# Designs tried in a protein design chat: miniprotein binders against q56419. Part 168

Target 1, 326 residues: q56419
Amino acid sequence: MEGRTLEEVQEEVFKRHGVLVPKKELEDLAKALEEAGLLLTEKVEARLKEEEEKLKRERPMRLAGLSYPEGEREARAFLEAFRASYPGEGEEARVLLMPHLEPSRVPEVYGAALAALEKTPPPERIYLVGVAHRPLKEKAAALPVPFQTPFGPALPDLPALQALDALLPFELFNTPLAFREEHSLELPLFFLKGRFPEARVLPLLVARRSPELGEALKVVLRDFPGLLVLAVDLSHVGPRFGDTPLTRTLAEEARRRDLGFLERLAEGEPEAALAFLGANPTRIDGVEVVASLLPLLRERKGKVLAHRLDLEAPTLSAVGAGTLVL
Below, E stands for the ipSAE of ESMFold2; O stands for the ipSAE of OpenDDE; V2 stands for 0.75 times the mean of E and O plus 0.25 times the DockQ between their complexes.

## First folded at step 12 (miniprotein)

Design nd6 (at its last look DockQ between E and O 0.38; V2 from the best seeds 0.00; counts 0 for: pae E 2.4 > 1.5, pTM O .759 < .8, other shape alone 4.656 > 2.5, SAP 77.368 > 70)
Fold by ESMFold2, look of step 13:
Structure nd6 (fold): chain B 326 residues (1-326), chain A 111 residues (1-111)
Amino acid sequence: as target 1 above (326 residues)
Amino acid sequence: SDVEQVLRELIELSRRGDFEKMKEVAKKLVEVAKKENDPEAAFEALIMLGDIYRELGDPDEAIEYYYKAAKLLARISELARRLGDEELFRRAWELAIKAYDIARELLEKTK
């Protein structure tokens, strides 16, 4: 009864059908509909519980055959094609910022990330920090299970994850279902696992800025050194995101904000990068991750290797993607 | 308070070196300190449990309790940050790292 009284429903039925249904029969109907809705809700909840239990063992590929090939041979060729789409050379990364946008839309941006990985010594572990697209119970979360890829499972670094959990004021392992369809981890992981097949992974999501996470990671990285990856997209502009249709002016502004943000990060000035965005009017995706990781980004100088503002013709919208090494 | 009573019992047991009884009393102290909202006593109890398990030759349990102590201090540090108490924030965080380092050193020894 979506905000309507039974009397209002009764009156509406009478108008449409010329038959007045007694109040008791309308009340019985409403009760039956409520009971049926409760049963449907219980079925959905049971299904979600089953999915949550499965995620306690592993996180399966969700985008194989959609965003990247399922077979290992084809996946390897896919990596090489993406590397070839970026003609430049990379630089060694201690921190890598890379996108999680659909790879075929920004091939040279992913290619630049691959170029950086070619110059980067194989790490023992990768701190993969994505953006939660589903609510988390806390500001951040991890899922301490193997993530399946066409190159084999990306194994979790359980000792480092436990150490991280010990230094957080909240339980780190708090929202398994949020990882089920999370592309911000799966898409970058495909490229990372393809280049560093022996590296363990800390699969992390940020929902809301967590200064605690950055401080804890600073300590954990001291003892468990590895590659820090910020798997984030940049500006989101246009009608899909609540703007008027994409104009040349809006696109130019999004590009300026993306590059200004990346340039300030490259100068080792993450606070300045955040201040540059102000209220973040072009909805740069990486803000909450950068705000969480300030202690790990300060005074690390580097270089922007690539940027693209990718146009979505059907929605007249655009998303920015970039590659930054620090 | 019940916290003070359990602490006195624990001190007496420590003088006698009764590690098995100390273990049980220290676990009780953790629970009583939580009920009475006494984080200092809870922290002391967790560190003591780590030390007790270490002396009893159970480093895995010891590491678990040192990690619990670190987590308690991280929670205190975050509360202090939200309240704007910068000195408590930094001190609690420093102590959290110290408890964490104790766990790390023990873990390294038992590799």
Scores: ipSAE 0.492, ipTM 0.814, lowest interface PAE 2.4, mean pLDDT 88
Fold by OpenDDE base, look of step 13:
Structure nd6 (fold): chain B 326 residues (1-326), chain A 111 residues (1-111)
Amino acid sequence: as target 1 above (326 residues)
Amino acid sequence: SDVEQVLRELIELSRRGDFEKMKEVAKKLVEVAKKENDPEAAFEALIMLGDIYRELGDPDEAIEYYYKAAKLLARISELARRLGDEELFRRAWELAIKAYDIARELLEKTK
C-alpha cells in the first residue's frame, strides 16, 4: 500500500459503505478474497490469462490465395480493382452494411463499400459484426485475437471488448472455433484493414438475435467510438437453399425483399425493415444481426449505394448482396 | 439483507484466517445476489469489494470487481426482461451502467 495507511482505507470504506472493516482484516480480507478465488482475479485472471493467452494467438488467413491475394502488393491491386468496379462516389459512414459473399461474385458491391470508406475519416476502432454460420454457445461471440490479413494483423481492441463483455448477460468470449473458418469476418476485414491499417477491430459474430448486444454496444460506443460494420448477405434463393431453380418471379421477390429491407434501414426504421421481411422466406442472412443492433440503427438515415442478386449458375441459385451507409 | 450477512461472514472468516471457507462464502455472495435478484444489494456488495481493492492500491482488481458488478447486473436485467418484470429490468440495467461507469472512471485515472 504505497502512501495510504490501513486506517485510511478503513475510514474510507466506512464513509462510503457504512461498513467498518477492521484494519488487520482489510489485508486479510483482500488476501482471503484472493485466495478464495472470490477475487474475480483467479477466474477472471485465469480467464483474462486464458483470454490473454487466447489473445496471444492469431487467427490465420483461411481464404488468402483463394478469395483474395496473399501478398500485400497484389492485395492492394485487388482493392484498387474492386474500387474501380463501382463508378459512383461514396458517403461518410457511421454504420456500414456490406456483404461477406465471395468478392468475385459481387465486385461492385464491395467497390461501393470501398467508396464509402474513402469518405469516412479513419476510425480508431471498427466494430465488425458478422454472421455465425456455425453454432455459438451464446447468442453472440467475440474473438479477442489478431486476425491475419495481407496488410498485416488486424489487432483487437481489448479494452473495448472487455467493456462490452461487462455489459453483456453472457460471456462474450465463447466458441473460438466458430471463428476459425468464418468467412463473414475474414472477407470484409480484408477491405477494412486495407483502407484503415491502424484501426483496432472488434470481431463479433451473431448466431441469434441479441437485443442485449445492441444496448451494450450503445453504451460502449459512448466511450469507445468507432465505425460499426454489419457484414451480412441478403436473400438466399434456389435449390442450394431449398427452393426450386431460380425463376424470374423468384428473383423479383428476392430483389424486392432485399431492397425493401435496405431502404427501410436507410430511412432509420430497422424495426420496419424486420417487420417487412416477416418469416423471411427468401432467407436474408443479416436478419439476426440487424435485430441485435436495433438501438444503433434507429433514426439513422442513410443511403443504399449498391445491390446485386448474383446467380450461381451451377446450382441455379442466387444470393443477394448490398452496401448501405448510415 | 442476505448479502450483508454473507459479507459479515466473510469479514469474520477473514479474521480467523480461514481463506478456504472464505472462498466458499464469497461464492455464496454471488449466488445469494443472483438468487435474491436484488440488484441494489448485488451492486453494493461488488462495488464495495472493488472500492476496498482500490483503496488498497490495486486498481486492476478494483476494475475487475466493478466490471463483475456490471456483468451480474446485466444478467439480472436480462432475467427480469424474460420474466416480464420491466421495473427490475430497468433498475438492474441502470445499475449495470453505473458499475461500468465506475470501472471506466478508474481506468481513465490509471492511464
Scores: ipSAE 0.497, ipTM 0.766, lowest interface PAE 0.6, mean pLDDT 86
Fold by ESMFold2-Fast, scan of step 12:
Structure nd6 (fold): chain B 326 residues (1-326), chain A 111 residues (1-111)
Amino acid sequence: as target 1 above (326 residues)
Amino acid sequence: SDVEQVLRELIELSRRGDFEKMKEVAKKLVEVAKKENDPEAAFEALIMLGDIYRELGDPDEAIEYYYKAAKLLARISELARRLGDEELFRRAWELAIKAYDIARELLEKTK
């Protein structure tokens, strides 16, 4: 009834159904709808408050039984199947770029990440940087609680998180609700926890370019060394993402943009990687993460282990995914 | 200025070794420095609070104040960056790292 008068509602009902509804019944209905809307808003706010309180204690699994198995034994077998999907050997990683796309869509790419983790000495902590799919109050955020996985809880590195917060011009522990349903952290964490069960984690989300985050992380990593993981997807092309239907030409352009971006990162030239995307525009959700972490990516050479452009045939759309070790 | 008056009080208390009163006066200095937009005085006051808590046998609280000093200067460095003041950015960021390093040295010592 918002934006409509009672008289307009009465006229429309008469026109469509040939029934004249008494004004008092329409007034009673309008009041009931207004009261129901207020109650729904209050219930939603109360529920969000309850969910926020739960997130002060732990972050539960949301995708268990959907994107990965709930049981530890089944989860281990699932992880090994993904590793087996990549025929190559990994390279040791100090920085790992891996996807957060649904794993079953790009098994070889996750397999390449697992191969790299096999060659990497167990880190004391993992800096897991994902992409915020919900608004954050600040440019970036972290949630300093255990994240549940089928392999047990991934424990937060509280001293390192507090050190990072001290070097940032904003409160790091903002917007806990943004972490409630965040696959860019949950999906990579499943693989990371399965490989490094003893490692603590710094679960970080980037919403907007934050050069101050990269500068602070460079200082913190000096005193709290660990594995830096950028959990980002690459090109998003096709109608699902507001683009034209995928053609062979558009798919080849997306692959060229993804690989050009990754190869420049592999040469230790992250500014050149960003400039390449500026000259060859594409929708990559990882751009803000890379732009925030420039000080950690400069002059660090590495290797692209895998890349795939995954086709979603029903929508003629595709998402790029890659594994890069630095 | 109020900052100068509070600093004078802190110097006098320091000579007496009255760390409990120094703590109260240093907290007042932080508030006065913020009101007068004096980031150097605010930084020194937060470092001094850290030092006072350390002398009182409370290293956890000391680390908290050193981290507060780092954060204050991180905020000033970001403001300087937005205003295009490269000199202030560099100076503020260097002080932020210095406060952070003091906290780290204390953490290693109390490990």
Scores: ipSAE 0.633, ipTM 0.823, lowest interface PAE 1.6, mean pLDDT 87
ESMFold2 (binder alone), alone request of step 12: mean pLDDT 81; pTM 0.759
ESMFold2 (binder alone), look of step 13: mean pLDDT 81; pTM 0.760

Design nd7 (at its last look DockQ between E and O 0.38; V2 from the best seeds 0.00; counts 0 for: pae E 1.7 > 1.5, pTM O .786 < .8, other shape alone 3.083 > 2.5, SAP 87.876 > 70)
Fold by ESMFold2-Fast, scan of step 12:
Structure nd7 (fold): chain B 326 residues (1-326), chain A 111 residues (1-111)
Amino acid sequence: as target 1 above (326 residues)
Amino acid sequence: SDVEQVLRELIELSRRGDFEKMKEVAKKLVEVAKKENDPEAAFEALIMLGDIYRELGDVDEAIEYYYKAAKLAARISELARRLGDEELFRRAWEAAIKAYDLARELLEKTK
């Protein structure tokens, strides 16, 4: 409604139902609807404030018992099984690109990430950069609280987070609720905490390209060295993602785009990787993360350890996943 | 201007070594600079507050003010980027890093 008058509403009701509704009844109805809407809004706002307050203390596990085991012993065995699914040796990573897709769908890709982590010296901290699946008030956000895992809480690196916040033109801790349900952080964190139990974490979400984030992170990483992890999925194709049903041709296009993107990153050419994708027609969700982190990715050569396009047969859709070390 | 008047008061207090009074006046300078849309004066006032708190032994407050100065400079650098002002961007980003470095040096010294 673009500010329709009560008289216009009354005329429309008359035309539609052949009954002239008295103005007072329309006014009473409008007031009741407005009051009901206000009460519903107040209840929703109260619930959101309550959840936001809980997030000031900790970020609880949401996927425990679903995507990974709740118990530490069972979680450790689960991690070992994923490592065993990848027959190769890893390579040391200063930057690791890994997926956030459901792990059971691409076990060898997570296994490759674990192999790389085995070859990597334990970092004091991990910069874990995921993709926001909910709107953020700013281009990026972080949540400076312990993230619960079966291996114990992943503690925030408060000094490094404060240093990062100080170099950003916006408030870094701007959307706590976006972290309540965020698998792009929770799923990689399960594997990272299992491998590096003593490492502190900077849990970061990117919603849109933020060159200022990459510039600030370059400064912070010099003073607070750590492992940079890009937790991103690759192509998203098929009807579940607003596309046509998966064909051999579409699957091959998705694979070529995924691998072309990763290989250009492996050459230390992140601008070339972005240019290769153009309009991003297969919906690689890592584009905004890579575009934000350009200063950290330039001139870093590495290797693609694994790639898979995983088919979701019921929806004729697929999601690409890969492991890249730089 | 009000900024110039408050700056003169702050300089005189500095000569007397009255750090408690300097703190009060430097806080006023931040507010006056914001009112007059003088980001350079606001940045300098925040650095001065960091220096004053450091001299008083209030390390956490000194770091907080140095970080506030860095953020102000970062905000100016982002505005400069959007306006296509490369020289202002460079100067503002350098100022942000300098303020950040002051906080880092203090943290390392107290570790």
Scores: ipSAE 0.713, ipTM 0.884, lowest interface PAE 1.2, mean pLDDT 89
Fold by ESMFold2, look of step 13:
Structure nd7 (fold): chain B 326 residues (1-326), chain A 111 residues (1-111)
Amino acid sequence: as target 1 above (326 residues)
Amino acid sequence: SDVEQVLRELIELSRRGDFEKMKEVAKKLVEVAKKENDPEAAFEALIMLGDIYRELGDVDEAIEYYYKAAKLAARISELARRLGDEELFRRAWEAAIKAYDLARELLEKTK
């Protein structure tokens, strides 16, 4: 009955059976379907409320057994295999940009992040800033609970989170359900917790650019020093993302934009990096995070350690990932 | 205004050193200031509550009220930015940081 009027349905039934189904019977069926849809909605809402209450206590692993091993021993071996995928050396990071793309797709990019972490003194806390893939009630959000990992729970830095919330013009703890399936935090956290098992975490999401978040973080980092991690992907091109099929020209453009963006960030010029992208025609994932964190990125120079534009031939699409230390 | 009346009462209680009654009156000042759309009075009342709880030895409550003051000032700062009032933006943000610093100093002393 897709897209058909009641009259069209009656005509089709009559044509096939030679007898009109009474209009009242069709109206009764339509009413029953509406009532069933309402009951399904109530069941879904009850389940979501239950999940939200659970998230007030902890955020469980969602990708164990899918993106990384569930067991600690296997997870540690997995971590070391990723480090081995990047044969180079890292540099100390005060700010680390790393991907959240599926790790097996860009192993050397995650390996480069691990190489940087090897050179980085263990921080007391990690400001982990991901990209919200589900809507937030505000421009940004945090979830002040333990995040489970194969290496044990990543404990929240409650004093720093409360301090951050105090300096924001909105409630920071605003959308727990957005964290339920958020891989932009879970995937980087696996690597970060594996390398810094004692560090507390500020798990943050950005949905839309929030200059006030960057200003507040600048104050909080003064008093609660730690490692700032931008957990972002780069270009998204091809039919999966609304483009024509991926061509060599589109792939070259995506790579050029990714590297130009990263290089300008590495020069301590985050505004120039954003201006270089303009309307962001290759949909670099990290622009809202970078635009939020300008005060923390200005005049901080560093180095691009790795980049990969991961090509998906069956879908004719690609996603870029990079590792940058500042 | 009701804000002025409650503020006068709070000043008189301060002169007498009645911190328990000052706590009650300062909470009233916050609510009256909010109802009358007097954000400066609301901010000062929150700071006063922080100071009162600190004098009473209730450290966690003091920090909470200093953080509430910081958040109110941060909201005023963002509103000022949207309205193009750069002087209010700067003053409100400075006030937010000062309230935050009061909470921070108290938190460090009680480690």
Scores: ipSAE 0.640, ipTM 0.871, lowest interface PAE 1.7, mean pLDDT 89
Fold by OpenDDE base, look of step 13:
Structure nd7 (fold): chain B 326 residues (1-326), chain A 111 residues (1-111)
Amino acid sequence: as target 1 above (326 residues)
Amino acid sequence: SDVEQVLRELIELSRRGDFEKMKEVAKKLVEVAKKENDPEAAFEALIMLGDIYRELGDVDEAIEYYYKAAKLAARISELARRLGDEELFRRAWEAAIKAYDLARELLEKTK
């Protein structure tokens, strides 16, 4: 920093902006403008720091020992077994759609995701977009804290999260409690962290379609490149979801909708994918996520690697899961 | 506009070095801006503050104000979208990106 005198800076500021304000008075002015409500929110850094302080506690694993092993050695063996469950080869992903369903229900679908990740160069960061199964204050939210995994903490990309927040018309860092029990991030993150241990993560939840999220992310991705992951399930049919017990007809309809949705996404036609679902009578979980990310999904061609409609026998219900690379 | 008048008054007070009165007028600016709903003036003020902090070498504060400007513009863009004002939406969104790019420029120089 070449020693510009405060006077030189003041002169330059005065020349450019017609304002002669010392640093202290500028701070006071900024504070006065803030207090007056011209400045909309607390310092983004202070807010990030405050949120970081409020959230200083790493998000603990909730499903360790239940859905996946807690120990690192066992967790690595778990990943290997899941990869082995998918006999195919993956493709490089710029966008990965993968499930967040209980891994044991759809092992080959997670295996397909792992296969894709094997062909994907290690990203600097992962934009992990899950589904909010609890209400959010806003359409979408982020949690800028470390997420615990058996492979160590998944660290947030704070600069990229801050950049994203700046381009959103709402507060991105909202509803931290929604993340505590949200499985749509935890389960995919296990696989992602296991494959890319050094990647930073942007854990995002979508409760309602947010076109502004996709537009903001499109800009942010230019400067903060990374892997986009849609952690979404597909159809939810049967008594648990308000339908009659699973029948052949209902299962065929669920599969038709799941595959028709994924295929149109693979063709780079996300609007057509949404239109194909209409009122979404089989309750595809990922609709609001896809609707939010349209700008990032358009014109990207890819491949469906796996799909399964998994029966939950005790409830005669079924959930669809798929893996798609773009 | 009343906002422009208050901004001019702030600039004039700044030139005179009357910083105490600037604080009072800044409060008035907010009241007037709220009343007139002039987010453009607020956006320019935030950019100006960012530029000032940049020149002062306070990079973190500069980035903060540029991001605040971007956020304000993004909010305006969303309001415009809801109202069906495509031109305002476009202008506001372009302004948001501009403010964002100012912040990004500083972030890259600090790495």
Scores: ipSAE 0.500, ipTM 0.760, lowest interface PAE 0.7, mean pLDDT 86
ESMFold2 (binder alone), alone request of step 12: mean pLDDT 83; pTM 0.798
ESMFold2 (binder alone), look of step 13: mean pLDDT 83; pTM 0.792

Design nd8
Fold by ESMFold2-Fast, scan of step 12:
Structure nd8 (fold): chain B 326 residues (1-326), chain A 111 residues (1-111)
Amino acid sequence: as target 1 above (326 residues)
Amino acid sequence: SDVEQVLRELIELSRRGDFEKMKEVAKKLEEVAKKENDPEAAFEALIMLGDIYRELGDPEEAIEYYYKAAKLLARISEEARRLGDEELFRRAWEAAIKAYDAARELLEKTK
C-alpha cells in the first residue's frame, strides 16, 4: 500500500469504476492485503536470513558476465585491454584512489589504476575501502570471508581484520547483507585481484564519516602493512542524481570540483580537499571515505594520473572518476 | 562500592602472586562493572585478565582479553570525542593502543 489510507483507496476505486466500495469490503480487503504483506515479509525475512548465512562462508560474484568476464582467460584479456586504454606509465602507490563505477564507462581511468599497480610491489594485503550503497548498522563495516573473482577467491586477512575490530568503538562485522550486492568493492577487487593474486584483502565499507576508522587503520597499518585503496566515484550531476539537466557550465564546474579535490589530496592536504568542495560535499561520494581516513592521507604527496567526467546522454547526467596515487 | 572492594581484593592477590584467585576475582569485577555501568573498572578488569592469562601461559586467551580492553577503551574514547572532552579522548585512545600493543606483542611471540 505504500502509506495509502482506506479513504484514498476508496477514492481511487471510485475514480476508476465510478462506484464507492462499502467500507466493510475495503476493510476486509485491507486486512487480507496486510496479512498477505505480513506473509511476504516473513518469506522475505526468511530469504534474507538464508542469504546472510551464505555470506558467512563466501561472497559470490554478482557482476560476472555483466561488468566483467566470468572466465579467467577472458578476464585477463579484459584487464589487458583496460591497461592498454591508458597511454601513460604508472607510479608506485602506497595509497590508491580509484573509481567503482561501471568500468566500460571510464576505461582509461581504470587503465591508469592498473598502470599504478604495475609499478607497485605486491602487497601482502589490500585495505579496500568502498562506499556503502545499502544501510549499515554502524558507520562502517567489513565482511571477513573469501570474495569470489574470475582469478580465484580473494581471501580475507583475518588477523588484520580482528586487530582493526579491536580498535573500533563498534562491531566491525555488523551488516553482512550490505556486502551481497556492493559494486564499490566488487569492481575494484576484480582489478586488484588480477594484478595481485596472492594479496589478502580487508573489504571495508563506509556509510558515514568515521574518524575512528581512520585512527584505528593508522595503528593497524603500522603492524599489518599493505596497500590502501579508496574505491570512490567523484561528482554526481544531473537529473539522475536529483539535479537539473547537465549544461556545459555545470559539467565544467564538476570537472573543476573533481580536479581541485584530487589535487589537494595529491598535495597531502585532505582537510583542504574537503574544504574546497564547500557546503555540498555529498555530491562526491568519496567525501565520507576521505573524511574518515584523514590520518592516513595527511602529508602524503602524489599524483593525479587520470580524470574523466562520463556523460549519461539519455539522462543528461554525469559521474566523475579519477585515479590518484599517494 | 562493589567495584572498589573487588579492586582492593585484586591488588592484594597480585601482591601474593595468586593468579588463579586473581582470575576469579577479575571476572567478578568485569561483571560488576558492566552491571553498574562503570567502564573504567571494566577495562581495568579486562587488562588484568589479559595479564593473568599471560602469566598462566595462555597467550591466546590473554590476546582476546587485551583486544576486548582495547575495544572498550576505543568506545570510551569515542564517547569522550562526542562530548567534546578532548583530554579524555586522548587518554582513552592512548590506553586503547597500549592494550592493543600488549596483544600484538604476545601474538608475535606465539608464531
Scores: ipSAE 0.768, ipTM 0.887, lowest interface PAE 0.8, mean pLDDT 88
ESMFold2 (binder alone), alone request of step 12: mean pLDDT 78; pTM 0.711

Design nd9
Fold by ESMFold2-Fast, scan of step 12:
Structure nd9 (fold): chain B 326 residues (1-326), chain A 111 residues (1-111)
Amino acid sequence: as target 1 above (326 residues)
Amino acid sequence: SDVEQVLRELIELSRRGDFEKMKEVAKKLEEVAKKENDPEAAFEALIKLGDIYRELGDPDEAIEYYYKAAKLLARASEEARRLGDEELFRRAWEEAIKAYDIARELLEKTK
């Protein structure tokens, strides 16, 4: 009712229903609705503060029993089934690009990532960079707490996180609630923790291009070496993403853009990869992460191990996923 | 200015080796620098606090102040980038890395 006066509401009800509601009754109703809305808002705000306080201690699993098994034995079998879905041997990764899409939709792509991890020496720490699906107070954020997995908690690398925070022009630990439900970290972490159970993690979210993050990470990686993981999906096409229904032509364009992007990254040319996408018409969500991490991606040659454009038939939409080792 | 007066006091106390008095004055410098919006004086205060805590045998606190100094310069470098001043960006970023390196070297020694 804020865009209308009580008198206008009274007149509209009279015109539609032939009933004159006394202004006092409308005022009392508006007051009751306003008071109820205020109480609901206060209750929601209190619950959000409670959740934020809980996140200062640990990040619980949200997708266990849904996207992956809750029990350790079942989780191990699940992970090995994904590895078996990829017929290749993989390549050693200094940098790994892998998806965060629902794993069951692209099992061969996650299998390729697992193959690369098998060829990679166990890192002391993993810099896990995902995409924020909720607003962040800053361009990027981290949560310095244990992340629960079926393989045990993935422990934060506190010294490395503190070092990173010191080199950033903003507070790194700025939006704990954004991590409460974040599949771009949780789903890749399941696979990474399964393969490297002793590795500590820097769980990082990028919301917008942050060149300062890449510059700081280049310094921190010198002193705290580890595996850099870009957990990003590729093209997002179709009505679910505000686009036209998927056609053969649109699917071919999405594959062309996904592969052109990945191949330029594989040549150690991340600026060329971004330029190739132009306005990013198929909505590759990895562009903000790549644009943030340019200093870490330049002159690193590698290989695209897998790519798939996964069809969501009910929505006539598709999401691209790929595995790239650098 | 108040900032310049406190800076002179810090320099004089450092020559005398009065670390407890330097700690008080360095904290005052940080406060005055924030009030007067003087990032150069704030940086100097943070480095001096790091140096003081290191001499007092508190390396954890020293590392924290050197990290704060690095962050101050990281913020200055980003402001320079926003204003299109590439030279100031480079200088501020290099100084941020130097403060960070002091903290890292101290962390390695006190491990």
Scores: ipSAE 0.749, ipTM 0.881, lowest interface PAE 1.0, mean pLDDT 89
ESMFold2 (binder alone), alone request of step 12: mean pLDDT 74; pTM 0.670

